# Ledger of designs, part 6: VHH binders against NADH dehydrogenase (ubiquinone) complex I, assembly factor 6 (Ndufaf6)

Target 1, 289 residues: NADH dehydrogenase (ubiquinone) complex I, assembly factor 6 (Ndufaf6), of Mus musculus (Mouse) (a2ail4)
Amino acid sequence: SVAAASGPGIPGSHLYCLELLRKRDYESYLCSLLFPAECQRSASALRAFNVELAQVKDSVSEKTIGLMRMQFWKKAVEDMYCDNPPHQPVAIELWKAVKKHNLTKRWLMRIIDEREKNLDDKAYRSMQELENYAENTQGSLLYLTLEVLGVKDLHADHAASHIGKAQGIVTCLRATPYHSSRRQVFLPMDVCVQHGVSQEDFLRRNQDKNVRDVVYDIASQAHLHLKHARSFHRSVPAEAFPAFLQTVSLEDYLKKIQRVDFDIFHPSLQQKNMLLPLSLYIQSWRKRY
Short names: E, the ipSAE of ESMFold2; O, the ipSAE of OpenDDE; V2, 0.75 times the mean of E and O plus 0.25 times the DockQ between their complexes.

## First folded at step 1 (VHH)

Design G10 (framework vhh_8ghr_2)
Fold by ESMFold2-Fast, scan of step 1:
Structure G10 (fold): chain B 289 residues (1-289), chain A 124 residues (1-124)
Amino acid sequence: as target 1 above (289 residues)
Amino acid sequence: EVQLVESGGGLVQPGGSLRLSCAASGFTFSYDSAIGWVRRAPGKGEELVARIYPSGGDTSYADSVKGRFTISADISKNTAYLQMNSLRVEDTAVYYCARGYWSEYDTPYAFDYWGQGTLVTVSS
């Protein structure tokens, strides 16, 4: 059709992914620019896919609609592996990445299934449940990112697992002020109970020592995962390091929350790191994580 | 084969009304598809003016048309509509019916099957 020539297409689908990241996941946008040129488009597609799934929970008023959106993505992934992707910008870009890098289908399916399970806005029952969520979402995303980079290495996979768990935990902490303003609390219930803290304490933005102790325990778990991943960094191939650039933001958050004595509601935690682009560039240049 | 056929365009005076129709073939309206109306005015880029998810009834509108335009869909007829009221000279454009899927952005880039377009001219 004449209209199709002026509208969305293959060039439009890539631009759509970049604009989605720039607006909704700016850190992933910046990280993608530091990937090898041949991998940038596929890395952006994976992160755009993650954004599409992550936002279902916040963008739908009814669980049934959320479930239908997850069913769409499950079918989209199945159809991609039959070379019949749906005509949706992120799905088209993801399909191209799947073909180019022979991406593992079960990692994509694991992300969708885990996001679907988490649509009902219930708090994690335990730290173990939060870590399982992080492994199945952030961990799977990092395994796929390693595949984009052409890395098949046991030490890289182990680092990705630990970094994925640290990222998932920090994301949960970072989102707590936003969620509490909407009368939702997702922090692990077992940690809260151990310190005599209720969900209502977070809804009231309580800064008492026991609330700070909950935040400390959760943040410390993320710190331990990051430390473990770094303990064997010399055994990880340098080709893997672009997958781990987000450790810069993860470490920045962990340092900031320590400086405010684990006050999760402190305004400084919501401020953008104006030096983030420089810090990411330096990390990339030094070939570390 | 997905096909979208628009009708209902024409010349109308400022303050008037028009109803655009979009007949869909090659697919049925479902929960996983969006129907949108995208317009392109002379000297202006593409603007998504209205979008509906037919099975869920969820709608969105551009600020420029909110309160004046209403998008709807008849699942049994496999047809979408754009009711345009209180038309202004600046609403003059070619209006395209388009199909897309779930998208975080309400943007023309989310739509990949488009009709031929129908011209709407608002002038005295």
Scores: ipSAE 0.000, ipTM 0.242, lowest interface PAE 14.8, mean pLDDT 84

Design G11 (framework vhh_8ghr_2; at its last look DockQ between E and O 0.01; V2 from the best seeds 0.00; counts 0 for: pae E 20.4 > 2, placed apart)
Fold by OpenDDE, look of step 2:
Structure G11 (fold): chain B 289 residues (1-289), chain A 121 residues (1-121)
Amino acid sequence: as target 1 above (289 residues)
Amino acid sequence: EVQLVESGGGLVQPGGSLRLSCAASGFTFSDYAYIGWVRRAPGKGEELVARISGSGGYTSYADSVKGRFTISADISKNTAYLQMNSLRVEDTAVYYCARETYEGLDYFDYWGQGTLVTVSS
């Protein structure tokens, strides 16, 4: 009878994580519901952790405040592994997940570190840089998710890496209109230069062919990563599939952007897919990703 | 100086067991993504057999060895182990210990000299 060490839990900390996801990362929220029951809480904690970190960039008017928040989480992670998490609901839930699944500390720290670096609001210099960012953030998160699921498989790791990169790329594309409204462009500069496109073209919401070509190239990279991830599907343990359900949303976006001829500013791209829950469920049932 | 020193290889009969050790010096496991065992069989390419996270909290295996091999690490000793059970002739290879960086999956920047495992009846 492994006495579940009822550490001083913040009442409602789990619900807090779920609500956070529901509001800020609805896709992750839906995916979390499709995890095995024994893993749902831990999976939600990880995603909530990711949301907390991701929000730092959006909420910070001053870089200094952002840095302070990142320091808080660094310390929080350190303290978690000393069985002394801070009294923050996400931190508490993450701590529980860490203990339950023996999560690798380095992956958590990697996510924080990479996001901290990303606070400088600089455009990605290259597609590779974007992919590296994605690997260090989304990839790390997926590795942790696989740990939650108890998956110990190299093919799953490779799939996770590709999916993480695809996620990062799609996230960048999805956020482009928002960033443009703030006079920021984060799309890979090397791809832009290749097509003779400037950051100003995006700020002006140019729909010229060359702009669309940039979007196409970037989207194509995400698609390739998905394809690679899916190529492992026969070799990946079924137990890993819940971690990869986010591919449904990624594919959906890529299909949408294709339908609008890679007009990244098309209003339809911002519309929520009302069928996403059903699609996720079907994919889960089919044991595919 | 960074060193990875493998030991424990040898001749074993099919169905036998071996335990490989990798003693690392000049760096700390926890500073790296993974410590891995990679094998090279004669006439074949390199195959990642197993890897363990630098913290020792996560392991992964190739399908070819899943259920037979177990990777572990004593972080305090900066030593990784590969317990190989139910060895097959196909497992014959030079086994290398390598450290995997955070730059990407399967990016190994340092390798040991390897230890020969021969499975023969």
Scores: ipSAE 0.012, ipTM 0.240, lowest interface PAE 8.7, mean pLDDT 91
Fold by ESMFold2, look of step 2:
Structure G11 (fold): chain B 289 residues (1-289), chain A 121 residues (1-121)
Amino acid sequence: as target 1 above (289 residues)
Amino acid sequence: EVQLVESGGGLVQPGGSLRLSCAASGFTFSDYAYIGWVRRAPGKGEELVARISGSGGYTSYADSVKGRFTISADISKNTAYLQMNSLRVEDTAVYYCARETYEGLDYFDYWGQGTLVTVSS
C-alpha cells in the first residue's frame, strides 16, 4: 500500500499492548514472554485485542455504547486488510501481526461477532451456549495464535478448540465472584436449574452443597475438554505448544477449586500464584501441554 | 482503573444554560487522550457533541451545537466541562463523557454512566 509504506505506525504501540496485558491479563503477559522471540510481539497483539473486546461488556453501562465499540472493531479489522489500520495502538499491533503472518480475517471477525451477541446481562441459557461462546472467542483466538506460530495442522486445531472451550469455562467461573459483587451472574442457567439453584444463591454467596454442585458440573466440563485435548498430544506438532501454555493456569485453577470443594467464593481462589512464572517456564521446556 | 464520572445534568427551560462536568481518574489528560461528550437523544442515535484534547489545545464540535456549547478542561482537577448555552428542546438527551485515544477514529474506550439533560418549559 502506498500510504502504509511511509511510516512505522504509532510509537510505543507495542509497549502499550504489553502494559495492557500486564495490568488486565497478567497470565497472558507471562505466556507471551515464553513464545519464540520472533513471535512474541504478534502474540501479545492478539491477547491485547482480546482484552480490548473483553472489557467492553464490563466497562459500559449501556448496551448501545457497547455495540458502537464493537462496530469500531469490525471496521478496524476491515481496514487492516486494506492496509489502512486505524491509529489505535492495539489495532496497529494487530495489523502488523496480520501482515506478518497472513492471519485469517474470519477468525478475527468471529471473535467480534460473538462478543457483540453477548453484550447483555443475561446468564448463558445452557452449558452448550457457554461452550459455543468459548469456541467462537477463545478457540478463534487460539487458531490465530497457531497461525502466528506457523502451525497449519488439524490436530493442533482440534486441541485449540478444546483448550479454548476450557479457557472460556474457567474464565466464566473465575469471574463469578467479581460479577456477583456487581449483582450479575452468568453461569449456565440449565445447570443451575438442574440443582435447584438461583442467581440469588450466588449473590448471597451461598455455600450449600447444591450451589457447589453447579460449580462442580461446570468445572468438570472444562476438565474434560483439557483431558480430551491431551489425549492426542503426541499428534500435535511441538511448534504449537507455546499457544497452549495457558493450560498451566487452567489446570492450576481447576485444582484449586477442587481443593476447596467447589466453593467458588473461597478466598484462596483470589490469591495470585507467585510460582506461576516458574511453572510456565518449566512447562515451556516440556513436549506436552 | 480508568473511570469517568459525569455530573451537572437536570431540568432547564429553553434558552437556559447548564454546565456538565466529567471527573476523570486512572489517567492524566494529555494530547494522547481526548475527552468527548456523546449524547443519546430520543429517536436518534448517538451523536458526538464535542471533544477536547487533555491540554485544551484542540477542540471539535458537532454542527448542531457549534456556537452554543463550549468544551473545556481543568488539568489541575483532571476534569472536563461542557458549558451548554441557549439550550433547546432538541438538546434533551442522556450525555455521556467518554475517552477517545485518537482523534478522528470516533473510538471511545471508556465511558461514564451518563447524566440526563431535559430541556422543557
Scores: ipSAE 0.000, ipTM 0.146, lowest interface PAE 20.4, mean pLDDT 84
Fold by ESMFold2-Fast, scan of step 1:
Structure G11 (fold): chain B 289 residues (1-289), chain A 121 residues (1-121)
Amino acid sequence: as target 1 above (289 residues)
Amino acid sequence: EVQLVESGGGLVQPGGSLRLSCAASGFTFSDYAYIGWVRRAPGKGEELVARISGSGGYTSYADSVKGRFTISADISKNTAYLQMNSLRVEDTAVYYCARETYEGLDYFDYWGQGTLVTVSS
C-alpha cells in the first residue's frame, strides 16, 4: 500500500520535519502545534517543504546547485501525484499530506517555480514584483494550509492572499539588515527611486528621512494587506484561523518598526520575541487573526 | 471633519477614458497618509484598484488595471486623481475614494460617497 511503501521505508520522517522547523523556522514549529491534532503532521510537512526551498536561495555562486535542487523538487512533486515519491523525509511527509487532503498540485508547483526564478541575487524591480513573489510563495503555502484544514471558502482564500503578501513584504524588511551586511539589497527599486534612495544608502546603513520614508511605504503596504484581510474576518470560517497564526508576528514587526520611526537598522527589530509562544497560544484561544 | 468627495464618473463606451477626482478636506496630504481608489461592482466584492502615498507619491495598482489606470495627487489642491484609459465593460463599478493612515485601525478609515462608472455600448 502507499502507507506501507513509504512510512516504514523512512522511519522518523515526521520527526525530521519537526526538527527542521525547530532549527530553521521556529515560528512555524510553534504554529503547527496549535493546529487540530489530525492536521498537525500535514501542516508540518508543508512548512518543512517551504524551509527546504527557502534554504536553497543564497549567493550567485550557489545558483547552479540551486537550480538542480529546484529541479529535484519539481520532479518530486510530479512523482508524488503518481504515488512514486523520492526517498527523502520531507518529500515522503509531503506526499502523505497530498494523499490525505487531495492537495492542489498547482500551488506546490507555483512555490517551486517562483523560488527558482528568485535564485538570482537581484533586487525586486517594484513593489508589484515583491507582492507577486509573496503571493506565489506565501500565498500558495496558505492556500495549501487551508486545504489541510478542510476549508474551501472564497473569503478564506482572499484573506490568505492578503496575509501572504503582508508576510512576504515583512520578510523582505526583516532580512534587510542581514542582506545589507553581505552587500545585498532586495527592497523594491521603484519605491527607492521615488524617494531618491539608492541601494548604497542601505549598504551604508543610512538613517536619513528619505530612507525611513522608503521603509514606511513598504511597511504601509504590508499593513494595508493585513488590515484588509482583517476587515472581513467575520466572513471567514473559524476553521481557517489556524492558517493565519503568523499574523501575530506580522503585527508585532509592524508595530515595532513604527516605534523606531521606520529605522530598519534599529537593533530592537532583530531581538527575539520571547513572548511569542504565549501570544500564539492566546490568539489561537481567542479564535482571531 | 474629514471628507472625501468624488467626481468625474459617468457613461463611456469600451475603449474610452474617464478622469475621476477626489477632493479631500479636514486633513492634508502629507507624511504617512494614503489615498486609495476602491471599486465595487454589482455581485462582486470590493477591489482596491490604485493607491498613492503622501510621503513621496508612491503608487500601486491592481493587476486588472495596471497600464490602463494612473493615480496622481496634487498636494497643493489636496486632490487625488484616477485617470482611467482603455476602459472595459468589466470596469463598470461604483468607485470610492478612501483614506488610509498607518495608525488607523481599519484598512481605510474614511470613504467618499462613491461615483458610478458605466462602460457599455
Scores: ipSAE 0.166, ipTM 0.572, lowest interface PAE 4.7, mean pLDDT 86
ESMFold2 (binder alone), look of step 2: mean pLDDT 80; pTM 0.813

Design G12 (framework vhh_8ghr_2)
Fold by ESMFold2-Fast, scan of step 1:
Structure G12 (fold): chain B 289 residues (1-289), chain A 123 residues (1-123)
Amino acid sequence: as target 1 above (289 residues)
Amino acid sequence: EVQLVESGGGLVQPGGSLRLSCAASGFTFSSDYYIGWVRRAPGKGEELVARISGSGDSTSYADSVKGRFTISADISKNTAYLQMNSLRVEDTAVYYCARDQYWSGEDYYFDYWGQGTLVTVSS
């Protein structure tokens, strides 16, 4: 089974991963181009895997179908570690990355398990629940990315944890206008309750001060995590910094939401950052995050 | 927004026939896509029953249905069909229409799924 599979795999599987990122996660596509040449393919495979899992909740009409797709990925990961990956382009590229970098199976399984638990269309009960989701998905993804870069360092792992949480929170905020248009709200319920805000307020696209206060509290938590991660930057090996290039987009969103006084429905938040490629290049050149 | 809507399910006696339809919107049938029919009976695993390229030129079937089921696509109507003949009690399941993008081998991964339609084969 392995002798045939250990060859080139599926023709165009790498280009499939890059095209998937270009269409569904453009920021990750740009970041992957700035990795060391020997790591680019594996970094792209990890991000493509994340896209495949993230799309399940939005693309399926029934939880049962979502569970079947998650079961496919659990089996795919189990089989990869037996050197028998399924013939699917993202799985083949992920399998190659697993072999090349001895990627930790636990982190891949943690991403799948957490995504599976979150297939219900229910809001997070608390900021802590959102942060746990972010740690188990985005955090695990960053730990795997550090492994691709050959980094094994306590401070790098600590920074990755905080950056993963900030990324998960910002992703939740950024997606709120889209989800509200589909009658869904995933923002932490405890923060909403604290400010007297209901899910209906977001569905009605309410811009009153109490709704903006909810957004402020959530965005502030992401800012705190990013600030904490940066407090360690001098202790983090420079080889880790490509894993943290997404902090550029993270900071850009946090600055934009602040400029519109935390109006999550403001049209300017939907405008593309035309300078993002340049900002990512400069960040990469300066050896910072 | 990509959407797949199934129709044509129902109750039929063993040996009978049914034709399932899958109307697609939000994308156009082309050689870049495969359309598949996947079934799941209560308490059983899923099974990919049939797959067709969006161009209509390439088809494949599960061994359990070869010679009995025929998959087809009407590009002008953006609709896929599953003609089910010589139905057996074992064919009782919810049938889902799903879109698939090019892969080699026996494994599949569909990016969009319909709501499902129930087929009951019983006397």
Scores: ipSAE 0.000, ipTM 0.183, lowest interface PAE 18.4, mean pLDDT 84

Design G13 (framework vhh_8ghr_2)
Fold by ESMFold2-Fast, scan of step 1:
Structure G13 (fold): chain B 289 residues (1-289), chain A 124 residues (1-124)
Amino acid sequence: as target 1 above (289 residues)
Amino acid sequence: EVQLVESGGGLVQPGGSLRLSCAASGFTFSEDYAIGWVRRAPGKGEELVARIYSSGGYTSYADSVKGRFTISADISKNTAYLQMNSLRVEDTAVYYCAKYGEWLDSTEYGFDYWGQGTLVTVSS
């Protein structure tokens, strides 16, 4: 989609990251604008990196091509820490963030490894597996975001872990109508079995009470993680709060799913929140999560 | 302020039926709500037996009472109910009406508002 420049710099690499977010992760685009000015570019780079990895599963029909793209990113990260990033705009911006903030390589590698393991078209066996996926992807991303903000705090890391799990669960729920239309279901199998629900029930867009009970249990787990993170917010340094602006959309989805009686297929759940910029600004001003 | 007042408890024979009422003040059932019935038997912890959400009347029940108990709400009377059928000796407990705030309230885990409780005794 953009030609690489020679050497470890690409004109317009930052703009490429912003446009990628605006198109594929609009919420992260808006959140990045509310970070301290010195952190905005690095925050955008981390979220653009997440988009690149998330797109692999959605954009490739063959696991082999997906594995090759993941191998590209593993090598890109290795080479960044040797000051030799590949000529790819997101990689260049991520490399700049790594150097500026001394980002922990382990977190970047954990994201790639977890995404690679999940290239298979398999549902999570349990809520625990979904939470582990969320911790290793969204959690790692939030730990890196805290490093961009200069925050080294156990309470901030604890909050990030819970918020990351809540976000991963909500992302799984939000994506269910899209995946079901493609004959895929990734919702935790143990929760489905507990309520006598099969994957076929989601493929048929079944709205019976037992299907709603599955959605309720999964949504409730996200809600409990969010409440846990908030229960000790007074112990979290205020400098960490920009990392947690995503809780605004997380709350919005949880309120909406409750209002439609946990009907995961209700069309209102797929609609854009036109007031999101204002809501994020107010959250940022209040210094809360 | 929010107040919940339970009524309808009493002595009933095994296999009998009883309807508990929870009169609410300080909020209306035309707003968003989550109401639950929690019971406590002597020397035991609390068990959440039933919940109802304002959103289309979504309900959930503990496995111990599924098929026997029904939770409902009457907007015009601002009252929630627990219809208890096929009562068993082990259903003997103090039953509390409790309200959770909005799901995303930043308060402690569990119900935010509690009634005083009403005693249900199932005995021959």
Scores: ipSAE 0.000, ipTM 0.177, lowest interface PAE 14.3, mean pLDDT 83

Design G14 (framework vhh_8ghr_2)
Fold by ESMFold2-Fast, scan of step 1:
Parts: sequence; C-alpha cells; structure tokens
Structure G14 (fold): chain B 289 residues (1-289), chain A 121 residues (1-121)
Amino acid sequence: as target 1 above (289 residues)
Amino acid sequence: EVQLVESGGGLVQPGGSLRLSCAASGFTFSSYEYIGWVRRAPGKGEELVARIDSSGGSTSYADSVKGRFTISADISKNTAYLQMNSLRVEDTAVYYCAREFYGSDTYMDVWGQGTLVTVSS
C-alpha cells in the first residue's frame, strides 16, 4: 500500500502507472516516451486508467465483482471533479491530469459505462456493435489524449474516431486465440453468420476458407478505418500526431495477418515486434500517422 | 435513395448572419455517426468546418469558425443546421452538407449539392 498520510496524494503513483503500462500495455509505455515532456505523465495516467478498466473483464470470477469495480471507477471520476480522488495510485495520477488539462469528464464516463455494459456480452451481435464499443472506449481515450496534447481540432477528433475503431477491431482480432482457448468468441456474430461460421469453428481452431473469410472481412474494416483517417492527414495539426503513434502497430498487425492469409491462429501473430521501438521513433520523427 | 439537400445560402454583408439547412432522406439520424459541413472556397481546398453526431451528441468546429458557427440537428425532422454569425469575407465558399459513414474508403460518403455563401460589401 502506498497511501499518502494527508490530503489527496500517493507516493510513487507515477511510477506505479509506468510499471503497470510496461507490464500490461508495453506499446502505450513506448508511445508515452515520445510525447512532449510536459505531457508524458498525463498520457501515462490515461493509459494506466484504460489498463485498470480492461483488466476487470479478464480478472474477475463474478459479474457482481466486475460491476463493483466499475462502480468504484465511476465514483472515483465523479469525486475527482470535486477534488476528492480516492487513495489509489492510478486515480491520483488521473486526477492530476484532469486538473492540469481540464479533461472532459464525459469521455472518462463514456469509457467506464461502455466497459460496464460489455461485462455482460460474450460476443458482439454485429460489426456495428464492435465499432460502437471501440469508439466509446478507444475513441474516448484518444479524445482525452488530444486534450492532454492541447489539441482542440475537428480533423484531429475525426482521425481519432477512425483510429480508435481500427484499434478496437484489431484488439478483438488479436485476442481471439486467447479467448478461444477459454471457450469464448467475441467476434461479430453477423459476419460469422454471413460466412456460415459458428463459434465452434473458432474453438476448434478451424482454418477453412470460410473462417479466413470472416477474419478477412473484420480486418478489412479496420484497414478501411485506418485508410480513412489517413485520407485527410494533411488537415490534422502536427501537434496531434503523438496521439496516433499506435497506427504503427495497427498497420504491422494488418500486414502480418494478410501475409498468413488471414489465419487468425498463426503463431507469428502472437510474436513480439522487436523493431517496434525503432518504428515508433521513425514515425514520430517523420510527423505522420 | 440516400440524399442530403441543402438550403439557405445567399449574399450577405460582413458581420451578417445566415442559417443553412440540410434535409436528409433515405436514412435516419439515429442510425449514423456524423453529419458535417464542408466548404470549398475559390482557390482553396475543402475544409470541414463543423461536425455533429446525428443522434444529437457531441459537436466540434474548425478553429476558423469556432465561436461564430453553431451546428445543430433536429432528429424529429431529420434535418441538420449550420447557424453562421459574424460572417467574414473569407467565409465565402460553397457549403456542402455531408454524411460520414465509418468504414468507407472516402472521407464523406453522401454529399449534398452545395449552397453558395457570398460575404461581400
């Protein structure tokens, strides 16, 4: 326990956030290092908050416990805007970011509410539901990241929405081998039905063309969102680009899954990208996404 | 038969106001992410000036119009509006209402015919 003796504050809360990211979201850890120095701490706080919420679904044995953890975060955010954050390291760092950058409470609440709704759902009914989930979670996170960077721009928000959707779709695809090993499939049901594919096909790690076609359609949707975000790149202020460094790994995954002919169970898809730090540095230097 | 139809453009003096309307048919606002207003001035590229979640959610504006233009939507009438105040000569452009459909290969997938706004003394 690292609680402070008086007032809101916890010794080592920033280091706690960095270690959480290094262990649970290494890509976001690397991306945060490429932010302007004055923004790095707040960017790390936002990503640590996302990790805390994302862990709930995978770490709790009962829906009731998951709901209690979501209610904790909802109350924590409400109390932060009254300068009364709970004594929890991520909450303290998030509260500091809220105060420093006047972060929009609605976006934080939207992330929590969407994660809470998704505690019940085993699979998305449609591609639209997956995209709505992605927009409300990853999209909201990117809007907050733009606020940390001091960017208030229509085109930057528009790019963030598309990149957030691409990220959510890719995250769903990337997690499929892990979830199928636990007898769960979260891929959009309407796409599966369109190709005559059942959840059992993923549980058995079926590599038939119909299964690959499902993966192709879903991956293609992520690719179209990324392409759309890039189509108006010239209209997006350069100050926004650190928020979009994750497009490096989005593109990397989409290229890799295409190379293995959309075999979602191919072991190369789960391998660490050893060149990721260099690729992120080069993208940051080029000022693009 | 998805379409957007604009109205309300015209000639106005600097400092004046105009309200543009965009009537949608063939789809419902509750089913789509964003309706935007895009302008194209002579000798310049296209600029997205305002965007609204068609379900009445969040709005956003280009820095060039922030504080002067207000976008709104009437879901019951399936119509979006752009209220333009404190108009400047540099606001002279053809204004297009457009729908953004996520997952498309284009920035905007449905466009209106455009309405000319001329700010001149």
Scores: ipSAE 0.000, ipTM 0.156, lowest interface PAE 18.3, mean pLDDT 83

Design G15 (framework vhh_8ghr_2)
Fold by ESMFold2-Fast, scan of step 1:
Structure G15 (fold): chain B 289 residues (1-289), chain A 122 residues (1-122)
Amino acid sequence: as target 1 above (289 residues)
Amino acid sequence: EVQLVESGGGLVQPGGSLRLSCAASGFTISYDYAIGWVRRAPGKGEELVARISPSGSYTSYADSVKGRFTISADISKNTAYLQMNSLRVEDTAVYYCAREPLYDSWGDFDYWGQGTLVTVSS
């Protein structure tokens, strides 16, 4: 009866996850293909789950509807651990990953809670607040990805924490032109204040030295986390490296922002890396992050 | 000639404090040139422990030293400082002051001091 109501699976649920990633997170789609064959389906499920949560804010007209969608996912996760997943393709695939790899429920809940807290679309008060958001979302996702890979290692977790923070910071920077066009600015307020920069400067697409200094400080923090994670890579098990393939795109953005002298509005920053598949394959072959 | 000269290292007991100084000459600490502190312990790789933004307004720290170390700069004296509190045996390392040219060398330190040894032992 419970199995009949929700079903042990939905025909095409895996294909649904792959198409969702191909359309809305192509980088994660490519990265998942470089995982060990036995882990690819679960890796895709985790990234599809992240896409579902990330889209809530942009797909709903009212905060109340956003809260209801977050409550759906919170209950879905609770029910998965009772073998009663909802009849929704991403939830079904996530439930299968939870069972196959004994995924830690706390990490899934931490992602949902953090996304729910940020439905108010307020700017981060500080760089620390942005890093906490990154740790609770991107960091949790990487911890779950390490569990999919069968990695239980302190150094791998330490690297994942730093890479998650770097990724969250870069995501914030990368999204700034888009958000500014919609009259929103999420860049850390403490960094802006330190340079005498207001949110209005970003809304007006100001390229003065002070605005570039804000971008430089924020980007430098992301680069510091990435370099720190790499400083002890010899202590990280090679089996963990597929979890960190996203560092290829992360580093590409940090190199590009430097080349345009930290002009966050430079059009080259929005251009797709046509060599990304090759770069990811080479990174995977060399077993680095 | 660009030079970075560290001072303030030495032997200290666990729980103690030290303040490292980095005197810069041949350039001015400014937007174009930031300062970082990098340490290297025996048998371990290099670790960037602290960094200060070009304006001196933003600082960043390695997780291993957060809450214990404070980086600062006195632009008028062209000197950067690393205040190290609650020192642990694991903090034993050679500490280097390094210059980062901002528009030229992203995350790439171009000039290094000679290093100052910090030994934390009972």
Scores: ipSAE 0.000, ipTM 0.228, lowest interface PAE 15.6, mean pLDDT 84

Design G16 (framework vhh_8ghr_2)
Fold by ESMFold2-Fast, scan of step 1:
Structure G16 (fold): chain B 289 residues (1-289), chain A 125 residues (1-125)
Amino acid sequence: as target 1 above (289 residues)
Amino acid sequence: EVQLVESGGGLVQPGGSLRLSCAASGFTFSDYDAIGWVRRAPGKGEELVARIYGSGGSTSYADSVKGRFTISADISKNTAYLQMNSLRVEDTAVYYCATDYESFYGPTDEYFDYWGQGTLVTVSS
């Protein structure tokens, strides 16, 4: 049995995770600070892991290199459950979270497998495919986050599934102007076809009614998932609510896109919510999602 | 076009100190890149002696060098350093700077895909 170099710990691994989130996923950084003190480190480790995986597609020029990096993370997770994590700061912090909370390996593997399958530059074939991607990535992260919070509850899992799907859909919408500028479009093809819209329409930043109708249908699906999760709010234990703080930014985006009549290219959609820390604190205090 | 250039090696007496430098060109070190120092002594395999994750990030060291060597990086100068103190005859080796920037296998202690040419360190009286 060989452990990673420097034994099981790396000095400053927690700080590395926090700085990674502060620079690459500021919303998750803020949300983690509102978790119970005993859970903050593990919550940060999970979100840092997500950042590491999400960066693979954007940072590599070839799918083959991306596949090899995903294989590294699969092996890292396998080795963590044998108490042999690699000496990489996110992996060390994730391993500590796994040990502390007995995290479900299946959820970690599901995230990696789904990210690996989506290393291609192809659009989602359907809304269902986008929702499956969201469930397997964002949903799995929320299930793991509930485990960090000590929550084992059917209603909390049900809410997490819907919130994860809403988050994945909104992330796809939010990223559309960025991807279009790089000649990529990931929006569900079946919704586009229904409205007579092609990928070229997004590449040209077309704002015609049929393009807005595509955005409306996709945004409406995210709204319905959020609404469904909220419909049984009273049945969800309050201890779960820190996992769902991301609904603040989710709802903010849905309100903004409605105000601009579903113009996905409107500059206001790229504005940071300057009140986000206050909004997160208020939602945390109110015990809701 | 990615290149790492090591410098600072030389002859030093036991108990002495040396500072190795690794200058990067063709890419810029980020706070998320892993940068390592790997040595190869005559007739031995490669040993990862030190690793850092960006400027001021997490560091790790081989047991053989803990307390004696310090790794650091200066992102503004695009340069990594290895401060070697209390040098021993057993530290005699060629020292390579290595990074997992665009590494096929990701940030592990086993995989670095960009290596410098190495700098020789000889510890002898």
Scores: ipSAE 0.000, ipTM 0.126, lowest interface PAE 20.0, mean pLDDT 81

